Miniprotein binders against ABC transporter G family member 3 (ABCG3). Designs and how they scored, part 18

Target 1, 243 residues: ABC transporter G family member 3 (ABCG3), of Arabidopsis thaliana (Mouse-ear cress) (q9zuu9r114to356)
Amino acid sequence: IAWKDLTVTMKGKRKYSDKVVKSSNGYAFPGTMTVIMGPAKSGKSTLLRALAGRLPPSAKMYGEVFVNGSKSHMPYGSYGFVERETQLIGSLTVREFLYYSALLQLPGFLFQKRSVVEDAIQAMSLSDYANKLIGGHCYMKGLRSGERRRVSIARELVMRPHILFIDEPLYHLDSVSALLMMVTLKKLASMGCTLVFTIYQSSTEVFGLFDRICLLSNGNTLFFGETLACLQHFSNAGFPCPI
Below, E stands for the ipSAE of ESMFold2; O stands for the ipSAE of OpenDDE; V2 stands for 0.75 times the mean of E and O plus 0.25 times the DockQ between their complexes.

## First folded at step 9 (miniprotein)

Design j6 (from d8d with T33E I52L A60I R62Y F83E; at its last look DockQ between E and O 0.84; V2 from the best seeds 0.68)
Fold by OpenDDE base, look of step 9:
Structure j6 (fold): chain B 243 residues (1-243), chain A 87 residues (1-87)
Amino acid sequence: as target 1 above (243 residues)
Amino acid sequence: SPEDLQRLAEKIIELTREVFRALLLAKQGDPEEALRKIEDLERKLQELEDELGKYSPEEIKYLQDEVEKLREWLEYIRKLIEELLRE
């Protein structure tokens, strides 16, 4: 995936400018992890949505998005998108939820490949949780936040997307759960899935797992490039790395 | 009692599973029987709602939210089964 001069405007959201993303350029290679980093209101989630074709109707997008060298018309099932807040069915087990999600999303002939659910469970390190209730409240005890987030990602994996967009996979995760998430996603990328996701802040350990970084501030791209080049860029400029 | 509320939660869990099993049955080639199951589940859901109506909204807040979600799924799955019957 690549994007050129990508600008997104949304009416009424900013005090001084409707431009939420301002002329962003970047790319993600197949089987890699590209992170869009930035503070609150930096435009990171808007950029992610723009790349995924998931902007709200009130938004206008300018510039170009390319997938495999062609203008982005991602067919259904070719990409996945995981929202920051996902609706899970608390009354189902992880396996049941993924199974019925596959039933709803896949054509009958693809659903017969029972392996897609088990592969998704394994890919997201959910094997020990497969038969646990998802839960969500005091009368339905279930999964912790990190496990729930991995279930949300697994739901998209049943379709075997080539590109997976994830809005804030580390949101409300502790340091241990965050590291586990990133290691899990790095393994997924190594299997050929292209990952693009947003992060507010990362530890040094998590940062080292990213292949490319897009740093956003107030809709501006401060940096785009390889993780190592990011560290060098800020070091050479005499500024601390904004990580 | 807390035990009664837990029993109601278990009932919601079971009804949810049955709703999705009906969808599976329909997709396996028996949408007519699936629709009959959905109709039975609608009655059971109404009975559950009537039972929940005996409690204060504060006591059953979480269960009420789950029942609303279950109703939405039941209605959605009913429509999917009805579409399969028209094919």
Scores: ipSAE 0.742, ipTM 0.918, lowest interface PAE 0.6, mean pLDDT 89
Fold by ESMFold2, look of step 9:
Structure j6 (fold): chain B 243 residues (1-243), chain A 87 residues (1-87)
Amino acid sequence: as target 1 above (243 residues)
Amino acid sequence: SPEDLQRLAEKIIELTREVFRALLLAKQGDPEEALRKIEDLERKLQELEDELGKYSPEEIKYLQDEVEKLREWLEYIRKLIEELLRE
């Protein structure tokens, strides 16, 4: 996927046609992890949604988004999008939830091998939790937040997407869970899934796992390139990396 | 009351499973029977909602949220089954 001169405006009570993303350029190669980083209100979630074709009706997009060299929008079922907060069904086990999610979303699922569900479980390191209740509160005890976040991603994986967009995969995760998530996503990318996701802030260990960085501030793209080039760019300028 | 709230939670779990089993039955080619099961589950869910209404909102916040989610799923799945009946 690539984007060129991409600008997004949104109406607000205080301003009209306010630019949230300002002439952004970038790309993500197949099977890589490309991260959009920036502070709150930097435009990172808006850029992610623009790339996925998921902008709200109040937003207008200018510029171009290319998928496989075409200006076409993403075909249904060719991509996944994981929201920052995802609704799970606490009354189901992990396997049940993924099974019924596939039943609802995949035409002909009943005549296909159930390997789609088991593959998603394995890919997100959920094998030990597959028969556990998802839960989420005191009367339905179940998974911790890191495990539930991995279930949210696994739900999108049952569609076998080529591109997966994730809004804040580390949202509300402790450091151990965050590292496990990033290692898991790195492995998923290495198996051929193209990942584009947003991150508010990154530790040094997590930063080293990204293939490409898109740094945003106040809607402006401060840097786009390979992770190592990002470190060299700010070091060569005599200033610490803003990460 | 703690035992009663736990019993209600277990009932929510069973109802949720039955709603999705009805979806499966409809997809397997029996949407008429699936719709009958959904109608019975709607009655059972209403009875559960009525029972929850006997507690203070503070006591049942989490269970009420789960029941609301189940209501939404039940309504969605009913519509899917009705579409299959038109097929």
Scores: ipSAE 0.510, ipTM 0.835, lowest interface PAE 1.5, mean pLDDT 79
ESMFold2 (binder alone), look of step 9: mean pLDDT 83; pTM 0.792

Design j7 (from d8d with A9V E14R T33E R62Y F83E; at its last look DockQ between E and O 0.83; V2 from the best seeds 0.69)
Fold by ESMFold2, look of step 9:
Structure j7 (fold): chain B 243 residues (1-243), chain A 87 residues (1-87)
Amino acid sequence: as target 1 above (243 residues)
Amino acid sequence: SPEDLQRLVEKIIRLTREVFRALLLAKQGDPEEALRKIEDLERKLQELEDEIGKYSPEEAKYLQDEVEKLREWLEYIRKLIEELLRE
């Protein structure tokens, strides 16, 4: 996936539109992790949604998005999108939730073996949790936040997407859970899934796992490139890397 | 009591599973029987809501939230089954 001169505007209460993303350029290679980083209100979630074709009706996009070298919209089922906060069904086990999610989303699922569900469980390191309740409350005990976050991603993997967009995969995770999540996502990317996700901030260990970084501030792309080039870029300009 | 609240949690889990089993039954080719099951589950859910309503809102807040989520799923799945019946 690549984007060129991508601008997104939002309707304000006054007559004019506010630019939220300003002439952004970038790309994600197949099977890699590309991270959009920036502070609150930097435009990172808006950029992610623009790339995924998920902008709200109040937004307008200008510029081009290319998928596999072709200018196109990604149809339903060709990609996965994981919201920052995903509604899970705490009353189901992990396997049940993924099974019924597949039943709702995949036409003809009943003629498939359960391999898509088991593959998603394995990909997100959920095998030991497959028969546990998802839960999420003291009266319905189940998974911890890191495991529940991995379930939310596994639900999208049931569709076997080539590209997976994730809004803040580390949201509300402690440092150990965050590191495990990124290791898991790195392995997922190495198996052929292209990952594009947003991060508010990262530890040095997590930062080292990214293949490419798109750094945003005030709607502007301050840097796009490989992780090492990011450090060199800001050091050469006399500014420390914002990460 | 805590034991009573836990019993209600177990009822929510059972009803949730039955709702999704009815969806499966409909997709397996028996949407008429699936709809009958949904109608029975709607009654059971109402009875569960009434039982939860006997507790203070502070004691039962979690249970009320979970039942509302289940009601939304039940309504959604009923609509899907009704669409299958029109085919």
Scores: ipSAE 0.536, ipTM 0.843, lowest interface PAE 1.4, mean pLDDT 80
Fold by OpenDDE base, look of step 9:
Structure j7 (fold): chain B 243 residues (1-243), chain A 87 residues (1-87)
Amino acid sequence: as target 1 above (243 residues)
Amino acid sequence: SPEDLQRLVEKIIRLTREVFRALLLAKQGDPEEALRKIEDLERKLQELEDEIGKYSPEEAKYLQDEVEKLREWLEYIRKLIEELLRE
């Protein structure tokens, strides 16, 4: 995936400008992890949505998005998108939820491949949780936040997407759960899935797992490039790395 | 009692599974029987709502929210089964 001069406007969202993303350029290679980093209101989630074709109707996009060298028309099932807040069915086990999600999303002939659910469970390190109730309340004991987030990602994996967009996979995760998430996603990328996701802040350990970084501030791209080049860029400029 | 609330939660869990099993049955080639199951589940869901309605809104808030979600799923799945019947 690549994007050129990508600008997103959204009415009423900003005090001084409707431009939420301002002329962003970047790319993500197959089987890599590209992170869009930035503070609150930096435009990171808007950029992610723009790349995924998931902008709200009130938004306008300018510039170009390319997938495999062609203008972005991602067929259904070719990409996945995981929202920051996802609706899970607490009354189902992880396996049941993924199974019925596949039933809803896949054509009958693809659903017969029972392996897609088990592969998604394994890919997201959910094997020990497969038969646990998702839950979500005191009367329905269930998964922790990190496990729930991995279930949300696994739901998209049942379709075997080539590109997976994830809005804030580390949101409300502790350091241990965050590291586990990122290691899990890095493994997923190594299997050929292109990952593009947003992060507010990162530990040094997590930062080292990214292949590329898009650093946003107030809709502007401060940096785009390889992780190592990012560290060098800020070091050479005499600024602390905004990690 | 907390035990009664837990019983109602277990009923929600069971009904949820049955709703999705009806969808599976429909996609396996028996949408007519699936629709009959959905109709039975609608009755059971109404009975559950009536039982929940005996509690205060404060005590039953979670159950009300969950049963509402279940109703939404039931209605959605019913429509999907009806579409399969038209094919």
Scores: ipSAE 0.748, ipTM 0.920, lowest interface PAE 0.6, mean pLDDT 89
ESMFold2 (binder alone), look of step 9: mean pLDDT 82; pTM 0.785

Design j8 (from d8d with E10R Q28R T33E R62Y L63F F83E; at its last look DockQ between E and O 0.78; V2 from the best seeds 0.00; counts 0 for: pae E 2.8 > 1.5, pTM E .791 < .8)
Fold by OpenDDE base, look of step 9:
Structure j8 (fold): chain B 243 residues (1-243), chain A 87 residues (1-87)
Amino acid sequence: as target 1 above (243 residues)
Amino acid sequence: SPEDLQRLARKIIELTREVFRALLLAKRGDPEEALRKIEDLERKLQELEDEIGKYSPEEAKYFQDEVEKLREWLEYIRKLIEELLRE
């Protein structure tokens, strides 16, 4: 995936420029992890949505998005998108939820359903949780935040997307859960899935797992490039890495 | 009692599974029987809602929210089954 001069405007925000993303350029190679980093209101989630074709109707996009060198027409099932907040069915087990998600999303003829569900469980390190209730309340005890987030990602993996967009996979995760998430996603990328996701902050350990970084501030791209080049860029400028 | 509330939670879990099993039945080639199951589940869901209504609003809130979500799923799945019948 690649994007050129990508600008996103949203009407109705009184206090900020209608331009939420300002002429962003970048690319993500197949089987790699590209992170869009930035503070709150930097435009990171908007950029992610723009790349995924998931902008709200109130938004306008300018510029170009390319997938495999062609203008972005990502057919259904070719990409996945994981929202920051996902609705899980607490009354189902992880396996049941993924199975019924597959039933809803996959055509009948692609119904090698058992294999795709088990593959998704394994890919997201959910094997020990497969038969546990998702839960979410005291009356339905279930998964922790990190496990729930992995279930949300596993749901999209049932379709075996080539590109997976994830809005803030580390949101409300502790350091251990965050590292586990990133290691899990790095393994997924190594199997050929292109990952593009947003992060607010990263530990040094997590940062080292990214292949490319897009740094956003107030809709501006401060940096785009390889992780090592990012570290060198800020070191050479005499600024602490804003990571 | 806490035990009664846990029983309500179990009922929601069971009904949820039955709703999605109806969809599975439809996709396996028996949408007519699936619709009959959905109708029975609607009745059971109403009975559950009536049972929840006997509790205090504070105790009932969680279960009422879960019943509403389950109703939404049931209606969505009903529509999907009906579409399968038209194919």
Scores: ipSAE 0.744, ipTM 0.918, lowest interface PAE 0.6, mean pLDDT 89
Fold by ESMFold2, look of step 9:
Structure j8 (fold): chain B 243 residues (1-243), chain A 87 residues (1-87)
Amino acid sequence: as target 1 above (243 residues)
Amino acid sequence: SPEDLQRLARKIIELTREVFRALLLAKRGDPEEALRKIEDLERKLQELEDEIGKYSPEEAKYFQDEVEKLREWLEYIRKLIEELLRE
């Protein structure tokens, strides 16, 4: 996927800039992890949604998005998209949730094969939790936050997407759980899934796992390139890397 | 008592499973039987809601939220099954 001169505007009620994303350019290679980093209100989630074709009706997109070299808009649901806070069903086990979620998402009246669900469970390191309730309360004890986040991603994997967009995969995770998540995502990418996700900030250990970085601030792309090039770029300018 | 509240949790879990099993039954090609199961589950859900209403608001809050979510799923799945029967 690649984007050129991508601008996104939102309806505003004052002269403040309507542009949430301003002339952004970038790309994600197949089977790699491309990270959109930036503080709150930098435009990172808006850029992610623009690339996925998931902008709200109040937003307008300008510029071009290319998939495999041809201009196309990403239709809703044609790729995997994992929201920042995904609603899980605590009364179901992990296996049940993934199975019924997949059953609801497939076109037509085809039954979902069990192997697709088991593959998603294995890919997200959920084998030991497959028959455990997702939970969320004292009377329905269940998964911890890292495991719940992996379930939310596994839900999208059942559709076998070529590209997976994830809004803040490390949201509310402790450092150990965050590192496990990133290692898991790196392995997923190496198996052929192209990952594009947003991150507010990262530890130095997590930062080293990224393949390519898009740094945003106030809608502007400050840097786009490989992780090592990011460190070199700011070192050459006489500033520490802003992460 | 704590045992009674744990029993309510097990009832919600089992009822939730039956709702999604009805969805599976409809997708496997028997939407008429699935609709009959949904109607039975709507009755069971009302009985469960009445039972939860016997507890204090603090004890009942979690279970009432779960019942509301399940009612929304039941209504959604019932409409989906009815659509399958018309097609």
Scores: ipSAE 0.347, ipTM 0.741, lowest interface PAE 2.8, mean pLDDT 76
ESMFold2 (binder alone), look of step 9: mean pLDDT 82; pTM 0.785

## First folded at step 10 (miniprotein)

Design k1 (from j4 with L63M; at its last look DockQ between E and O 0.74; V2 from the best seeds 0.00; counts 0 for: pae E 1.7 > 1.5)
Fold by ESMFold2, look of step 10:
Structure k1 (fold): chain B 243 residues (1-243), chain A 87 residues (1-87)
Amino acid sequence: as target 1 above (243 residues)
Amino acid sequence: SPEDLQRLARKIIELTREVFRALLLAKQGDPEEALRKIEDLERKLQELEDEIGKYSPEEAKYMQDEVEKLREWLEYIRKLIEELLRE
């Protein structure tokens, strides 16, 4: 996937200073992790949604988005999009939730849907939790935030997407859970899934797992390139830690 | 009591599983029986909601939220089954 001169504005606002994303350029190679990093209001979620074709009606996009060299929209099922917060069914187990999600989304034999579910469970390191209730409150004890986040991603994996867009995969995770999430996503990418996700901030260990970085500030792309090149470019006080 | 709320939570879990089993039954080729099961489950959900109503809103908030979610799923799955019957 690549983007060129990508600009996003809110409806009725066309001044350059009012643009949410300002002439952004970048790309993500197949099977890699590309991160869009920046503080709140930097435009990172808007850029993510623009790349996925998921902009709200209140936003307008200019510029070009290419998928495998084509301006084609990604058809449903060819990509996954994981929202910052995803509604899970706390009264189901992990396996049940993923199975019924697959049943609602996929045609084909019921037997085949079970294979997709088991693959998603293994890909997201959920094997020990597969028969555990998802839960979400004191009367339905279940998964912690890290496991719940991995279930949210696994739900999208049942569609077997080639590209997965994730809005803030580390949202509300402690440092240990965040590291596990990134290691898990790195392995998922190495198996052929192309990952593009947003991140507010990262630890030194997490930063080193990214293949490419798109740094945003106030809608501007300050840097796009490989992680090592990013460190060399911004080796100043105040830049996120080196790897 | 906390034990009563736990019992209600287990009932919600059981009802949720039955709703999705009805979906599976409809997909396996018996949408008429699946619809009958959904209708029975709607009645049981109403009875459960009435029982939850005996508790204070703060005590029962989690159970009320779960019932609302399950009712939405029941409505969605009923529509899917009715669509299968029209085919």
Scores: ipSAE 0.504, ipTM 0.826, lowest interface PAE 1.7, mean pLDDT 79
Fold by OpenDDE base, look of step 10:
Structure k1 (fold): chain B 243 residues (1-243), chain A 87 residues (1-87)
Amino acid sequence: as target 1 above (243 residues)
Amino acid sequence: SPEDLQRLARKIIELTREVFRALLLAKQGDPEEALRKIEDLERKLQELEDEIGKYSPEEAKYMQDEVEKLREWLEYIRKLIEELLRE
């Protein structure tokens, strides 16, 4: 995926500027992890949504998005999008939830019932949780936040997307769960899935797993490039890396 | 009693599974039987809501929230089955 001069405007939400993203340029190679980093209100989630074609109706996008060298008409199922907050069905097991999610999302002829679900469970390191209730009931301990988040990602993987967009995969995760998430996603990328996601802040350990970084501040791209080049850029500028 | 609340929670889990099984049945080529099952499940859900309604809102809050979600899924799946019947 690549984007050129990508500008997003949203009326009525910001006191100071309708431009939420200002002329962003970047790219994500197949089978890599590209992170969009930035503080609250930096425009990171808006940029992610713009790339995924998931902007709200109130938003206008300018510029170009390319997928595999062609203008982005991503067909249904070619990409996944995981919201920051996802609704899970507490009364179902992880396997049941993924199975019925596949049933709802896949055409009948593509519904290869068992393989896509089990592949998604394995990809998201959910094997030990496959038969556990997702939770939400008064008296039943459900899954933890990190496990729930991996289930939400697994739900999109049943469609076997080539590109997966994730809004804040580390949101409300502890350090251990965050590291496990990132290792899991790195493995997923190594299997050929292109990952683009947003992060507010990163540990050094998690940072080293990214292939590319898009650093946003107030809709401006402060940096775009490889992770190592980011560290060098800020070091050479005499600024602490805003990571 | 806590035991009664656990019983009700189990009933919600079972009904949820049955609702999605009805969707599976419809997509397997029997949308008519699936719709009949959904109608029976709607009755069972109403009975469950009536049972939950006997508890205080504080005691039943979580069950009420889960039953509401189950009703939303039931209605959504009903519509999907009805669409399959029109095809």
Scores: ipSAE 0.695, ipTM 0.902, lowest interface PAE 0.6, mean pLDDT 88
ESMFold2 (binder alone), look of step 10: mean pLDDT 83; pTM 0.788

Design k2 (from j4 with L70M; at its last look DockQ between E and O 0.78; V2 from the best seeds 0.00; counts 0 for: pae E 1.8 > 1.5, pTM E .798 < .8)
Fold by ESMFold2, look of step 10:
Structure k2 (fold): chain B 243 residues (1-243), chain A 87 residues (1-87)
Amino acid sequence: as target 1 above (243 residues)
Amino acid sequence: SPEDLQRLARKIIELTREVFRALLLAKQGDPEEALRKIEDLERKLQELEDEIGKYSPEEAKYLQDEVEKMREWLEYIRKLIEELLRE
């Protein structure tokens, strides 16, 4: 996937501040983990949604998005998109939730092996939780936030997407859960899934796991390139990396 | 009481499973029976919502949220079953 001169405006904004993403350029190679980083209101979630074709009706996109060198919208089922806060069904177990998600989304699922469900469980390190209630509040105890976040991603994996967009995979996670999530996502990418996701900020340990970084500030792309090149870029300018 | 709210939570879990069993039944080729089960579950959901309504909103917030989710799923699954019946 690549984008060129991509600009996004919000309908109904004041005349002085109409642009949320300003002439962004970048790309993500297959099977890699590309992160969009920046502070609040930097435009990172808007850029993610623009790349995925998920902009709200109040937004307009200018510029080009290429998928495998083609100007096209991704076919339904070829990509996954994980919202910052995903609605799970706390009354189901992990396996039940993924099973019924597959039943709803995959034609002919009943007449095929249920391997997509078991593969998603395994890929997100959920094997020990598969028969546990998802829960999520005091009357339905179940998974902790890190495990629930992995379930939200696993739900998208039952579609076997080639590219996965994730809005803030570390949202509200403690540092241990955040590191486990990133290690899990890195392994997922190495198995052939292309990952593009947003992060507000990262620890040094998490930062080292990224393949490519798109650094945003106030809608502007400050840097796009490989992780090592990002460190060299700011070091050569005499400043520490702002990430 | 907290124990009454836990009992209602278990009822929500049971109803949720019944809703998805109806979905499975429809996909297995019996959408007519699945629709009848959905209609019965809509009644049971209303009875459960009425029972939860006896508690203050502060006490019952999480259970009310779960009931709203189940109602949304019931409506979605009902429409899916109705589409299958047109085939």
Scores: ipSAE 0.458, ipTM 0.808, lowest interface PAE 1.8, mean pLDDT 79
Fold by OpenDDE base, look of step 10:
Structure k2 (fold): chain B 243 residues (1-243), chain A 87 residues (1-87)
Amino acid sequence: as target 1 above (243 residues)
Amino acid sequence: SPEDLQRLARKIIELTREVFRALLLAKQGDPEEALRKIEDLERKLQELEDEIGKYSPEEAKYLQDEVEKMREWLEYIRKLIEELLRE
C-alpha cells in the first residue's frame, strides 16, 4: 500500500483546523509492519481510516491511495479493519464466535468452515482459549483484555486479508500483553499479511519490531521511514526520539 | 438470589448459541426450519426477559444488557434467514 499527498478534512469536530491529516506520504510493503504513531488528536486514527477507506461521511479525503500499484478499490475481503473498541459476543466461545463470524462474512462457497477458523485461532495465539467463553460480565468470567483484542483481530483474519488495519492494538494492554500482541502480529506479517496500525506510545522492545514508522503530530508527518532511520533522524537533530 | 441470576446467565448463553445454530441451519439449506426455530427462540427470549424483569434494575443490569444484545442478534439473524427464503 502507498499513499501520496493524503489530506483529510473533517468539519465540526476540531476547534483549530478542519484538516486532521495534512499531506501525508508513505508506504507499507507486503508482509511488513507499519506503525502510525502520535499523541491524542495527532490524526493517526484518521490516517488509518483514510488508508482503509473507513472514513466517516463527514470526512473528505484528498490525495491518492495505491494498493499493489493500482488506485485503491480494495474489494471486500481483501483488507481487514479492527476498531479500537470491538463488540464481542460474551456468550460464545472463541471458536464459536470466529466460526459464526466467518459464516456471516464469507460467501457460502468460500466458507471452508474449519480451516479458516483454526488458522485464525493459531495465528492469534488463541489455541489455549479456543473453547473458553469470551465473557465480559460478572456472571461470565471470560478473557482478559489482551486475549479479547486478539479475538477481535482473529475475527478479521477469517477472511484472510492481504492487508490488516488495526486501530490501537495495544490499547489498555499491560506490558506483557502488549509484547505478546506485537510478537503475534510480527509473526502474522512474516506470513505475508501487511499490517498497518496506530500506536500512542511504544516501549523500546515493541518499537524494535516495527519495520516502518509514520510519526504524526497535529496532522503533520514529522517522520516517515524505517525504524532505524527514525532513531537516527532524531538523534542527529538533537531531539529525543518522541517515542 | 445470586444463584438464580447465574441460572439466567446460563440461559442467555444457551439461547445465544441456539440463535446462531439457526443461522447455520438456514445457510445449510433449510431456511424454513431455521425460521421456525427463530420464532421459538423469540418466545424463549420473552420468557427470559420476563424472568429478568422480576429483579431490580441494579441487580439485573448485566443480564438486561446481555438479553438486549441477544435480541439484536436474534432480529438480525431473522432478517438474514428471511432474505435467504426470498432467494
Scores: ipSAE 0.650, ipTM 0.881, lowest interface PAE 0.7, mean pLDDT 88
ESMFold2 (binder alone), look of step 10: mean pLDDT 80; pTM 0.747

